# VHH binders against Dimethylsulfide dehydrogenase subunit gamma (ddhC), part 24

Target 1, 240 residues: Dimethylsulfide dehydrogenase subunit gamma (ddhC), of Rhodovulum sulfidophilum (Rhodobacter sulfidophilus) (q8gpg1)
Amino acid sequence: DSLNAGNIRLVDPEETVPVIKIPDGIYLRTPNDPDDIIWARVPEFRVEMVMAPPVHPSVGLRYRDEYPEQDLVVQLARTSERFYVRLRWVDPTRDMSTLRDRFRDGAAIEFSESDDSVSYMMGTDAESPVNIWYWHPDGDRVESLAAGSPGSLTRLDRQPVTGASEYRTGHGPDDSQWIVVMSRPLASEGDHQVSFERDTIPVAFALWQGADAQRDGLKLVSLNWIFARMTPDAAPAPGN
Key: E = the ipSAE of ESMFold2; O = the ipSAE of OpenDDE; V2 = 0.75 times the mean of E and O plus 0.25 times the DockQ between their complexes.

## First folded at step 11 (VHH; framework vhh_enristomig)

Design m01 (from k04 with K102P; at its last look DockQ between E and O 0.35; V2 from the best seeds 0.00; counts 0 for: pae E 3.8 > 2, SAP .706 > .668)
Fold by OpenDDE, look of step 11:
Structure m01 (fold): chain B 240 residues (1-240), chain A 122 residues (1-122)
Amino acid sequence: as target 1 above (240 residues)
Amino acid sequence: EVQLLESGGGEVQPGGSLRLSCAASGFTFSSYYISWYRQAPGKQREWVSTISSGGSTNYAESVKGRFTISRDNAKNTLYLQMSSLRAEDTAVYYCAARKYYPFGDRYSYDYWGQGTLVTVKP
């Protein structure tokens, strides 16, 4: 059962995980395909997602202790040309709309532009910022953003990140899940576009449950950094 | 005492409609995901629909377009409006409440009702 997190390696904060190098000659059906068979060759790891600290005053007004924690399943891969992230998580409700009283689901991966001394909570300051890839289901849009602190989220001029998603309905609320792929060319120009020319990249994750009116700073997050290792790996083993 | 009590079940002809209710008491209804399940004779219990605290809904493919889940938090009541009923919809319908969604047993709810029987027969 692909939804059984118990069989997926749990990654603790500050642990290192590999970015799998997809061998040359292997082609994806599309640039972003949640169902591409190649993902069966990329190991999954699981990250515990917890409510973000209410660092912004507006979040404090909406903060509830009742929000569920959940696991985010992550796959990191790269070709010679692109960096890929595949995220999946259980979500009993598909939330696509952003209305006055309705909120959409969302997911994000955050990259430190430098090292782990940068705050994983949206950067330390303007000199120590993060690059954020933010996905939302409406049109499968992925935005490249930057932040140096909570409340300083900024849309970057260049938007090199693309994505695709699938909402898979199962036989129950625990069998339904989002699957999201985000990717970008390895080389990308522009301020605050994360560089992949590093051995390790601190990464963090965020999820928004629209059904629970999660938005902005009210979200689930991974705690502290996880380190994505960019060192070339051997060809991925078949299966997870 | 926590309780979920289903009602509204009965016999109906194919193509007919029926509205089920689930009255909750003894817990903070508004903070829970609430679901309908059903179990036909000799079959496993299956998920029908879920509604979040915020009102977002999800449905099994077999009931999409025919069933509508809703909730009234002020009344601590869950509803299931069923239309275009079919013989295969015959089952005991259960309401269930869950506060969290960890990976694991999809049938692991905090609270379950006793069920109400729906019979679709000519």
Scores: ipSAE 0.067, ipTM 0.539, lowest interface PAE 2.7, mean pLDDT 88
Fold by ESMFold2, look of step 11:
Structure m01 (fold): chain B 240 residues (1-240), chain A 122 residues (1-122)
Amino acid sequence: as target 1 above (240 residues)
Amino acid sequence: EVQLLESGGGEVQPGGSLRLSCAASGFTFSSYYISWYRQAPGKQREWVSTISSGGSTNYAESVKGRFTISRDNAKNTLYLQMSSLRAEDTAVYYCAARKYYPFGDRYSYDYWGQGTLVTVKP
C-alpha cells in the first residue's frame, strides 16, 4: 500500500539512513516475520532501482529507448542482538521455482568494508571485500556470500543469515508485491562476514525478476552506496 | 490491428466447469502479461487472474483454488480453467494484455477483448 513515491522518502545515492533500534522480544510470530506489527514502527525509505547495463544489449532493447525502473522499499532495524533488513517491491506474479541455468525472483543486500569502491551489484568491478546476503524464494533460503576473484562469488563457511518472505496479492498486478526479511546476529564472527561494530556501513541492493522478459530474467540494482548508520547520533553539542 | 477474442462462455450449473480461451493477434503475445477480468451487470470490473510472459501466475482470493490461468505462446492463446462454479461467478469475462515490469514502454497499451458471458444458473 505504501509503494506510492509521494508517501515514502526517496534516499539518494551516498545519503545516510538510520538503523532503527527496536525493543528485544517483541515478535508476533517469528523473528523474520515480514508481517510483524513492529514493522509499522520502523520508517520506510525507497531506493531507485535501475537495470544494470549489459555489455552488449540486444538490438530490440536498445531500440525501445526506455529502461526498466522500480523502487525498492527498505527498512533497517536492529535489536540489542540482531540486525534486520526488510525489503518490498511490486511483482505482478510470483516466481518461486529455480530451473537449472535460469534465474528466478531474488533479492540481495551488499555490505562493503570500504567506501572507496563502487558496488559489485551495479555490475562494476570492486576490489574491496564485500559481503552479500542473497535471498531465494524457494524455501526462503538466504546465502551469505563474499566476492572473491572478479566475476566470482564464494559461499561463506558460516551461514548465520536467515530470512522469511511473503508474496502479498493486492487488488491486481500493480499492487501485488514481495516482502522479504533477512536478519543475522550482531555478534556473528567469521571471515568476510559484515562487521556491525562500525558507525556506518555502505549498503547496496539488487533484485532479480527471473521468469519475466526474454525468459532469462532482469537484474535491477541501486545506483550507488547508501550508508546505514548503526549508532544513533550523539546528543548535539551545546550551541547547536 | 490488435485483437483479443474470448470464447468458451456459456450456461452451467453450480459446481460445474468451463474453460475460457482468449485468442490474440496483432501483437507479440509472448512478451505480454495477460489477465482475466470479469464484470457482473451493475458492478465494477474486477481482476481474476494474471499470468506473466514466463508463465508465473497470480489469482484473486475469490477464485484461488478454483480457477487456473495458463497460456500457449505458440498458439497465441490464453486460457482460464474454471471449476466449482458458483452463482457469484456469473459475469462477462474479459482478457486483457499489457506490457509491464520489467520494461517501461512509453507506448505500451492495455488491450481488451470484447468478453464472453458465463452464466451460472441459480
Scores: ipSAE 0.231, ipTM 0.637, lowest interface PAE 3.8, mean pLDDT 75
ESMFold2 (binder alone), look of step 11: mean pLDDT 82; pTM 0.823

Design m02 (from k04 with K102R; at its last look DockQ between E and O 0.58; V2 from the best seeds 0.00; counts 0 for: pae E 3.0 > 2)
Fold by ESMFold2, look of step 11:
Structure m02 (fold): chain B 240 residues (1-240), chain A 122 residues (1-122)
Amino acid sequence: as target 1 above (240 residues)
Amino acid sequence: EVQLLESGGGEVQPGGSLRLSCAASGFTFSSYYISWYRQAPGKQREWVSTISSGGSTNYAESVKGRFTISRDNAKNTLYLQMSSLRAEDTAVYYCAARKYYRFGDRYSYDYWGQGTLVTVKP
């Protein structure tokens, strides 16, 4: 996987991106393998990630040049039976600590059941129920959560989401990255689980680069929704 | 004025051990990622190891299990404990400091040291 951001399209807030349909059975050998060859056939896009503030001005983060920024590289795919997201980001070190006062590495995708303009991951109120898939590096656990307001997360009765990851040491800290895949069956299972029987689903993202919460622990969020279009398409030719 | 000063290099037999130090001044050491790099004669500089401000680590595959990076923020000092040394570890070792990482920012460090020579006899 390339870490050259200039070759990966930056997707702005409120843009629509396609979910790529993978023909059934082609190159899918194990669940959630971040290195599966099929990922070379799914176009990547990148999303700007910004530091979430303790105060909630929805546009204020872009005008505060004092906060670090990072790109998240995303791929969205499906088969006839299952939806997949692949996330990757630069992380110069690996932190899997579970200490009581430190954040761990982590990643999340949020799905909205409505077209509200502000996501829960910005730390503001959500006017409708949202479903969050939260990946933890400990054993590649993924939790399906519901959120109705900031700081109010509920673990759902059904846990149909699975994941896997790789921390890839590159040629140095600039090339070192987490790669995470999360997936779930397309069929809905339980209350407040996102329905993939919609043409377009609003999505947002979050990252934690866990060291010490008072020092280098960061929660980064995408600004506003991006719209995932579920219409099946043939995969692009190799090399796109 | 910022300074990174390596020390602890020297000559050692194969299988031996050395401890390198990097003393930092002129910046807030505790808020930086600090790395070791090395360069053998006639070769490109290569990454060895990185440590975060919070103590998380990453190692090049060639040194994993043999080298240990650590830091003492009270003394503004970075260390590299080297063991099971091999002839291919012969190089000038540099420390480098960087605040954070983004895609496309490779090879851009805020500060570099002058280096210390490690020689492992053939």
Scores: ipSAE 0.300, ipTM 0.698, lowest interface PAE 3.0, mean pLDDT 77
Fold by OpenDDE, look of step 11:
Structure m02 (fold): chain B 240 residues (1-240), chain A 122 residues (1-122)
Amino acid sequence: as target 1 above (240 residues)
Amino acid sequence: EVQLLESGGGEVQPGGSLRLSCAASGFTFSSYYISWYRQAPGKQREWVSTISSGGSTNYAESVKGRFTISRDNAKNTLYLQMSSLRAEDTAVYYCAARKYYRFGDRYSYDYWGQGTLVTVKP
């Protein structure tokens, strides 16, 4: 059961996880395919997602303390050409659009542009920013963003990140899940595009539950940084 | 007193339609996930559909395209419009309310109705 979180390794904050190198000659059906068999070769790990602190006043007005914990299942992989993120999480409702009284689901991965001294809460300042890949379901768009503080989110001029998603409906609310793939060429020009030419990259995650009117700063987040290790592997490790 | 009360059940021919209602009282209906479940004789209770407080919906594959869940928060009422009914849709239908989605906590709802019987037969 792929929805059984108990069988997936829990990664604590400040732990290191490998970015699996997919050997040359292995090709994905499409650049972003949530169902590609290659993902079975990439280990899954899960991250505990908790409500973000209400650092923005507008969030404070909407903040709920009783939101349940959520696990985000993550896979990190790379080829010689691209960096891949596959995210999946349980969601009993599919929220596709933002309307006046409805909000869409969302997911994001945040990269420190430097090291772990940068705040995982959307950067420290303009000199210590983060690069954010933000996915939303309407059109399977992934936006490349940057931030130096919770109020400084900016869309970058260059948008090299692409994505694809699947909402898999199960036999119950807890059997339904989003599966999202985001990827980008390893090399990317432009300010605040994260460099993958590093041994270790601090990463953090965010989820938005549209059904609960989560948006902007009202979101689920991972705690502190997790470190993605870019050390090459000879082959993908067995999947969970 | 908190209560969920289902109604609208009955006998219908295959291909027919039926509309179920679930009237909620004693709690803030609008802040809950509301779901329909059903239980056929001799079978386990199964999820049918869920609607969030914001109106987002989800359906079991077996009913997708045939059933429509909706809610009227002003009336504290949940609805299930059933069309193209089949024999296998025969079951007691229950409404259930949950304030928050709980990861890994399947079928754990704060409140349950007593159910209404739907029988699909010629």
Scores: ipSAE 0.161, ipTM 0.601, lowest interface PAE 2.6, mean pLDDT 89
ESMFold2 (binder alone), look of step 11: mean pLDDT 81; pTM 0.819

Design m03 (from k04 with F103Y; at its last look DockQ between E and O 0.56; V2 from the best seeds 0.00; counts 0 for: pae E 2.7 > 2)
Fold by OpenDDE, look of step 11:
Structure m03 (fold): chain B 240 residues (1-240), chain A 122 residues (1-122)
Amino acid sequence: as target 1 above (240 residues)
Amino acid sequence: EVQLLESGGGEVQPGGSLRLSCAASGFTFSSYYISWYRQAPGKQREWVSTISSGGSTNYAESVKGRFTISRDNAKNTLYLQMSSLRAEDTAVYYCAARKYYKYGDRYSYDYWGQGTLVTVKP
């Protein structure tokens, strides 16, 4: 059962996980395919997602202490050409649109542009920023963004990140899940586009539950950085 | 006192339609996920549909395109419009309310109704 997170390795904050190098000649059917068989070759790990602290006043007005925690299942992989992220999480409802009284689901991966001294909560300052890949279900858009602090989110001029998603309905609401793939060429020019020419990259994650009116700073987040190790492997490790 | 009370059940012919209601009282209905479940004789209870506080919906594959879940928060009422009914839709239908989906807490709801019987037969 792919929804049973019990057998998926839990990764703690500040732990290191490998970015699996997919050998040449092995590639996804499409640039972004949530159901590609290649993902069976990439280990899954899960991250505990907790409600982000209400650092912005507007969030404080909407903040609830009773929001449940959630596990985000993550896979990190790369080819000789692209960096891939596959995310999946349980969501009982598919929230596609932002309306006056409805909000869409969302997911994001955050990269430190430098090291782990940068705040995992949207950067430290303009000199210590983060690059954020933000996915939302409407049109499977993935935006490349940057931030140096909460409230400083900025859309970058260049948008090299693409994505695709699947909402899989299970036998019950707790068996329904989003599966999202985001990817970008390994080499990408432009300000605040994260460099993958590093041994380790601090990464963090965020989720938005539209059904719970989560938006902006009201979100689930991973705790502190997880370190993605870019060391190449000869072959993908067995999947979970 | 918290209560969920289903109504609208009855006998209907195959291909027919039926609308179920679930009246809620004693709690903040608008802040809950509300779901329909059903249990056929000799079978396990199965999920039918869920609607979020914001109106987002989800359906079991077996009822997609035939059933429509909706809610009226002002009336504290949940609805299930059933169309193109089949014999296999025969069951006691239950409404259930849950405030949040928690990891590892599958099929756990805060409140359940007593159910209403739907019988689909010629």
Scores: ipSAE 0.190, ipTM 0.599, lowest interface PAE 1.6, mean pLDDT 88
Fold by ESMFold2, look of step 11:
Structure m03 (fold): chain B 240 residues (1-240), chain A 122 residues (1-122)
Amino acid sequence: as target 1 above (240 residues)
Amino acid sequence: EVQLLESGGGEVQPGGSLRLSCAASGFTFSSYYISWYRQAPGKQREWVSTISSGGSTNYAESVKGRFTISRDNAKNTLYLQMSSLRAEDTAVYYCAARKYYKYGDRYSYDYWGQGTLVTVKP
């Protein structure tokens, strides 16, 4: 797979992208399979990922003006019952270590609970929180988290999100990649779990590449909100 | 002055072993991905192996199980342990350093070495 081919649309901040309705009951029988044939029918888009600015700086943190080149390729899909995100990005080596002093690979999607345009940096205040799906490579664990202010993060009591992944070596380090799928039922109960009963949902993304030996890894974020437009259910078929 | 200097090349019999080294200076070696590439006469340069700053590795299928990449960040040195060498491993071997990767930029490295020749005699 190409990550920078001219046929993958680069999406700028504040643009609207579709969440594609896919057929029920036929695909993803292996749950969250990154290689399911349906993914060839879901449009891909690219998002530019940049080094995260500090939100809560600590003594001794390094601040860098240089900008790494990294794209994230995203696909957004739904069935009548479930929302899916597929993420893929270049990662020259597979970092699955669970050592406490070494940062692991990871990926996240952030959903605004508000239709208003707000900061994607872990929410803006306690009354406009965000829901984050955070994927871990060991065991394909996904956590549903809430953030209500800069630097705050709370693991939610309900954990309805699941995921699966593949690391693909490719022909060299520049086309070796992670591919991650996360999904959740459209219907969900619980404080701070994103509602999919909206026409448009602001989303943002983050990546962690654990190759950085400085303990904090390389953290990349999308520049601002992208607006995910929920494609409605297909009209009921007429009777035979 | 930035320098990557390969050494350890030479002639070896089939089935033999060699260890290549790449000595680095003039940049923060410990924060870079470091790779080995090779180029046989008349062929395109091909990837051999990559190691992250944290020591995670990746290998081309043609060398998996026979070659081992490693690094010593205290000595700013990259290694390639080559075993079970074959005639088709004959090539000039290069080390290269890059901080970040993006798809399609296979040869857009920050630094390249001059190469060391490995010859596996028939």
Scores: ipSAE 0.344, ipTM 0.713, lowest interface PAE 2.7, mean pLDDT 78
ESMFold2 (binder alone), look of step 11: mean pLDDT 81; pTM 0.819

Design m04 (from k04 with Y100W; at its last look DockQ between E and O 0.54; V2 from the best seeds 0.00; counts 0 for: pae O 3.8 > 2)
Fold by OpenDDE, look of step 11:
Structure m04 (fold): chain B 240 residues (1-240), chain A 122 residues (1-122)
Amino acid sequence: as target 1 above (240 residues)
Amino acid sequence: EVQLLESGGGEVQPGGSLRLSCAASGFTFSSYYISWYRQAPGKQREWVSTISSGGSTNYAESVKGRFTISRDNAKNTLYLQMSSLRAEDTAVYYCAARKWYKFGDRYSYDYWGQGTLVTVKP
């Protein structure tokens, strides 16, 4: 059962996970395909997601202690041309739009633009920022953003990141899940676009549950950095 | 005392419609995920639909396009509008409330109703 998170390796904070190099000649059917068979060749790892601390006053007013932990399943891969992230998580409701009284689901991956000395909580300062890929379901949009602090989120001029999503409905709430692919060319120009010409990239994750009115700083986050290792592999490792 | 009480069940012909209600009392209804489940004779209980506190909905494939879940938080009531009913929809329908989703435990709800019988036959 692909929805059984218990069978997927749990990655603790500050652990290293490989970015799987997909050999030349093997590619996704489309630039972003949540159901491409290639993902079966990319190992899944599981990240524990917890409520972000209410660092912003507005979040504090909305914060609830009752939010449980969430498991985010992650796959990292690259070709000679693109870097790919596939995220999936269980969600009993599909929240597509932001209205006055409703909020959309969302997911993000955060990259340190330098090293792990940068705060995983949206950067340390302007000199130590993060690049964020933010997905939301309406239109399958992925935005490339930057931040140096929790209040400094900025949309970048260049938007090289694309994505696609699938909401898979199961036979119960635990069988329903989002599957999101985000990708970008390996080389990308522009300020605060993360460089993939590194051996190790600190990454962190965020999820928004629209059904619970999660938005902005009210979100689930991974704890500390996980390190994506860019070491090339001859072939993709077997999937879980 | 916490209670979920289903009503509106009955006998209906194929193709007919029926509206179920689930009245909640004794807890803050508005903050819960509320779901409909059903159990046919000799079968396991199966999920039908869920509605979040914010009104987001989800449905089992077998009922998509035919059933509509809704809630009135002011009345602490959950509804299930059923249309185009089929024989296979015959079951005891239960409402269940959960404050938060838990992985891997589909039946871990905080509260359950006693159920209301829906029979679809000519």
Scores: ipSAE 0.022, ipTM 0.471, lowest interface PAE 3.8, mean pLDDT 88
Fold by ESMFold2, look of step 11:
Parts: sequence; C-alpha cells; structure tokens
Structure m04 (fold): chain B 240 residues (1-240), chain A 122 residues (1-122)
Amino acid sequence: as target 1 above (240 residues)
Amino acid sequence: EVQLLESGGGEVQPGGSLRLSCAASGFTFSSYYISWYRQAPGKQREWVSTISSGGSTNYAESVKGRFTISRDNAKNTLYLQMSSLRAEDTAVYYCAARKWYKFGDRYSYDYWGQGTLVTVKP
C-alpha cells in the first residue's frame, strides 16, 4: 500500500533528500504519467504541510487555531536529461475550481537559487529568489513563475514545465487523493528558471485545496526548505 | 450539543427513489466535509459519498451515477438523492462530519448521526 503514511519517512525542514537517477534507456509510457511503474522504484518521503499565515499582519493571525493536518508525499527523480517531481496528497473530493485567482487551487514546488532556509512562505521573500512550478487542475497546465517582489509572482517568458495528474477515489475520503507529476528538461532555458547544475537545491511546497466562494480556499505550505541532492550514487572507481 | 439527525428512509421497490436528509446543529456545518455511510445487516459499514464545504463531491463506485449528494449551508442540511435503487442498497444510512483529512491518518469522524433505514424490497 503506497498510500500508507506510516511506512513513509517524514522529512523535517532542512533535511537533504535524494533525487533518484532513473537509468538512461528506461522508457516512460508518457513523460508525466503519474501511474508509471517506475515510481514504485523511487523512494517516497512525507513533508508536513501547514496553513499559511495571512500576508497582511493587520488582519490578525488565526493560523494555529485552524491548523490543518496534511502530509504531502513527494518523489524526486531525474534522467540524464529531465527532472521530475511526483506529488500526492489526500483530497476527500475532486475540486475543479472555476476561480481565476492564482494559487487558489493546485500544487506547487518552489526552487531557491540560494541555501536560504529561513523562508516560511512561498514567494514572499525577495531576498531569496525562487522559481515556482504551479500545477492547475484545468487541463493539467503548469506555469513556471518567479517571485518578483514580496507577495507577487511573475509568469516567466519561457514555459518549459509540463505535467499530468490523476484523481483516485480510493476506498473512501480518507484515501482519496490527487497525484501530480511535473517535469522539465535539466537544461536551463531562461531568466529565473532554476538551474539543475548544482549539487543540492533548496525546495519547498504548497497546496491549494478546494474553493469556497466565501473562503478563498485553503493554502498549505511546507515549513522551510528541504535540500534536493542532485548527485547520483558515485560511479565505481575505474579498474587499474 | 452537536447533533446530526437523518431522515427520509423507508421502503421502496427496486428502481425507485428516495431523498435522505441530515439536519445538523451545534457546530459550524459550513466548514466541514460531510459524508454518507451505510451499513447493511451483517456487513461492514461502507462509504457512500462525501461533499466538501465548497460543494465538491466524491462517490463510491457502487453508487456513482445513481446517487447525488448535496448540501444547504444556510439550513445546515445535507441531502442524498437516491435513484435507481437496488436490493443491495438496503442499509442503515448515516451522515458523518469531519473537519480535516490527513494522508494515512486513522482519526475518527468528529460527529456521527443515528441513522435512517432504507429498505429496497427484493
């Protein structure tokens, strides 16, 4: 049962996790198939997701009194040419929002250009520039975004990220879930696109679950950076 | 005090229809996920359908296309419209409320109703 959270290691903030190298010559059915059997060979980890506080301090903080209990299950993988992330989380219903507000429904991974581990919220710290891959359920579209100033996001000129998803009903609402894959070529293709030519990359996550006409949905974020290690296992030493 | 009270059960012929209601009081109904469950004699309780605070839905495969869940947050009431009823739909139907769901968590529902009997004659 890959949905059993008790068997999946919880990763604390600032831990380092591996990006698993998929050997060249392994063919995926499609680039972003969330049901590809290769995902059974990539270790999963869990990240705690917490309700994001309001960006306007004058409205007060109700954050901890309504703390949602949500884990995000993550897999990180690459080939010699492409980086993949697979995300899955419990969602008791399939929420196909029609609202056009950014980050009201969907999932995101955030990549930092620095080793900054002090950011609490996605895209709110201009001192820590970030590239964000934001998945939308309508047509499985993914946007590559950058934080341009505190509290704002800019759609980048190049859009090299693609994705696909599946909503699985499960045996009931407790194990009904979204499963999302996003991927991009490793080669950098524009200004503010994350470079995978690093040994480790700080990453963070966000979820938007459901839209309520009166509530603007639920936004959840990971607490701090997790460090994605890009280096594969060391090759054996050459003979002689 | 929190209450969930189901009503609308009864006897129907195969192919018939019923509408169940679940009246809620004592909690902020509009901020909860609300579900229908059912339990036939001698069988385990099974999930039927869930509706989010925003009105998004999910259905068990056995009832998809035949049952419709809905809610009226102004009246604190959950509904289940049942159509094309079959003998295997005979059960006590319960409503249940839960604030949050967590992957792999076995937390119980916050609140349960007392149930209403639906009998579909063989």
Scores: ipSAE 0.338, ipTM 0.720, lowest interface PAE 2.8, mean pLDDT 76
ESMFold2 (binder alone), look of step 11: mean pLDDT 81; pTM 0.816

Design m05 (from k04 with G104S; at its last look DockQ between E and O 0.41; V2 from the best seeds 0.00; counts 0 for: pae E 2.9 > 2)
Fold by ESMFold2, look of step 11:
Structure m05 (fold): chain B 240 residues (1-240), chain A 122 residues (1-122)
Amino acid sequence: as target 1 above (240 residues)
Amino acid sequence: EVQLLESGGGEVQPGGSLRLSCAASGFTFSSYYISWYRQAPGKQREWVSTISSGGSTNYAESVKGRFTISRDNAKNTLYLQMSSLRAEDTAVYYCAARKYYKFSDRYSYDYWGQGTLVTVKP
């Protein structure tokens, strides 16, 4: 498992990345295991994370002082029956303190219901919101949400996404990181749950780091959509 | 002028305790991650502990349960309370400050102190 961002390809906005098909039945039998050996064989890619625009006056002050930029390492994989995302990022300290804001410390992947990149910050209306898988560290809770505008989150009736995580201390704060896996069956039911029966799916990412007083919208987001290609043409890369 | 000034080092018997301080000036202390590092003669500098701007902490396995990092933002001061000291804790202890962490920009500290010596007698 690599912490060296210099070896991990930076993916530009609107690029297409493959979802790597992995063999059924022998990997990830402990569901969402962040340490499954298969992850060493799934290519990693890196996305640039930037501060989201301020939504409150007090957010502007904290934004200017604490988190101008971050990167996120991503792996996308599937079996014949289940889609997986693995996320990891540097977090010098583990913040397991009490939560005042449900999204104060967490990570998310966002899926568009449109195959085109119309808007990655929100859905255009109630008929086409984005589907968000949100992880927070309290109990490894993962929620499937819909968003139609910035800050507009609705918990969906069906909750098919599960996850697990690990915080690694490493050899110092630069090597300390969260690692999060979230997954869902490819076949799922419910309004605004992403369909994996598409050739490509626009995805975007978000992070909250509560240890740095990120409250009420102090968050990092990826630049624009990238496109997840559901039928990858390569097996997991050896040693990566 | 930026300054990090460690103090509180000294000689102690095994099992004893010391409290180190790091006085900061010339930058916005409350916005920084602050870390303790140590270096014994002939060894590489090693990480001891880190505290975030919000007070969340992280410790090297070798010191967890024995050392406590803390900060007083009103006094611009970092502390390391060391207890149950062992011979292998003998080192020069440094404080270091860094504002942001990112995979693509690792191992770069903005400011370092000059160090304070801790000696745990055999």
Scores: ipSAE 0.309, ipTM 0.681, lowest interface PAE 2.9, mean pLDDT 78
Fold by OpenDDE, look of step 11:
Structure m05 (fold): chain B 240 residues (1-240), chain A 122 residues (1-122)
Amino acid sequence: as target 1 above (240 residues)
Amino acid sequence: EVQLLESGGGEVQPGGSLRLSCAASGFTFSSYYISWYRQAPGKQREWVSTISSGGSTNYAESVKGRFTISRDNAKNTLYLQMSSLRAEDTAVYYCAARKYYKFSDRYSYDYWGQGTLVTVKP
């Protein structure tokens, strides 16, 4: 049961999690495959997602005191060529389109371009920015973005990040989930493309529930940074 | 005190309609996923429908096109409009509220009602 998370480790803010090195000779069926068996070899960790504080004025107008919350299950892996993120979360509704009165689901991973002194809330300033991989279900598009503040989100010229998703429908709302894979070549040129040539990378996450009209700054976020450790492993650890 | 209280159950003929209500008190109703469940005699409780805080809805396949879930946040009330009722719809209907989806604890709702009986028979 892919929804069984009894043994999934809860990761608190500022904890370190490993990026699993997939040995050479092991490949995913496709560059981005949410159902590849290799993910069974990559440990999952769970992050509590809470509503982002209404730091942007536009959010303040729409903000409520309480919103539904959820867990995000994360896997981080790398080959000799690419960095991979697999995200999954329970979602009772599949929201694909943005209309006047409907909003799409979304997910993002945020990387500090430097260290944890950078604000995990979309960067500190232009000199301390973040790189964001933003996925939305329409066409499985993943955009590479940068930000130095909550109001400075910018699409980068180069778009090296790709992705794929699966909405797995169950018999009830608790059985339905998004599974999203995002990946990029380890080496990537261009301003604000996160470098993976580091021992530790601060990462944060965001989710948008379209069904709840979440959009822009109105979103679920992980608290503070989690540190992705890039230390090579001989082989993937056993999966959960 | 937190409470969910279902009402509107009763006996109805096949093909008939019935509207259930679930009145919530003691918590912020608007910030929850609210669901209807039902349990027929001798069967396990099954999911019927869910409505998000934003009003998005989801239905079990067995009730799609026949049942409509809605909510009035101002009244802290959940509704289930049932139409084209069938014998197999006979069950105790429960409302449940969930704020947080936990992978480690699936199908766990924060609050449950006591249920209201719906009987569909000639």
Scores: ipSAE 0.259, ipTM 0.655, lowest interface PAE 1.8, mean pLDDT 89
ESMFold2 (binder alone), look of step 11: mean pLDDT 81; pTM 0.818

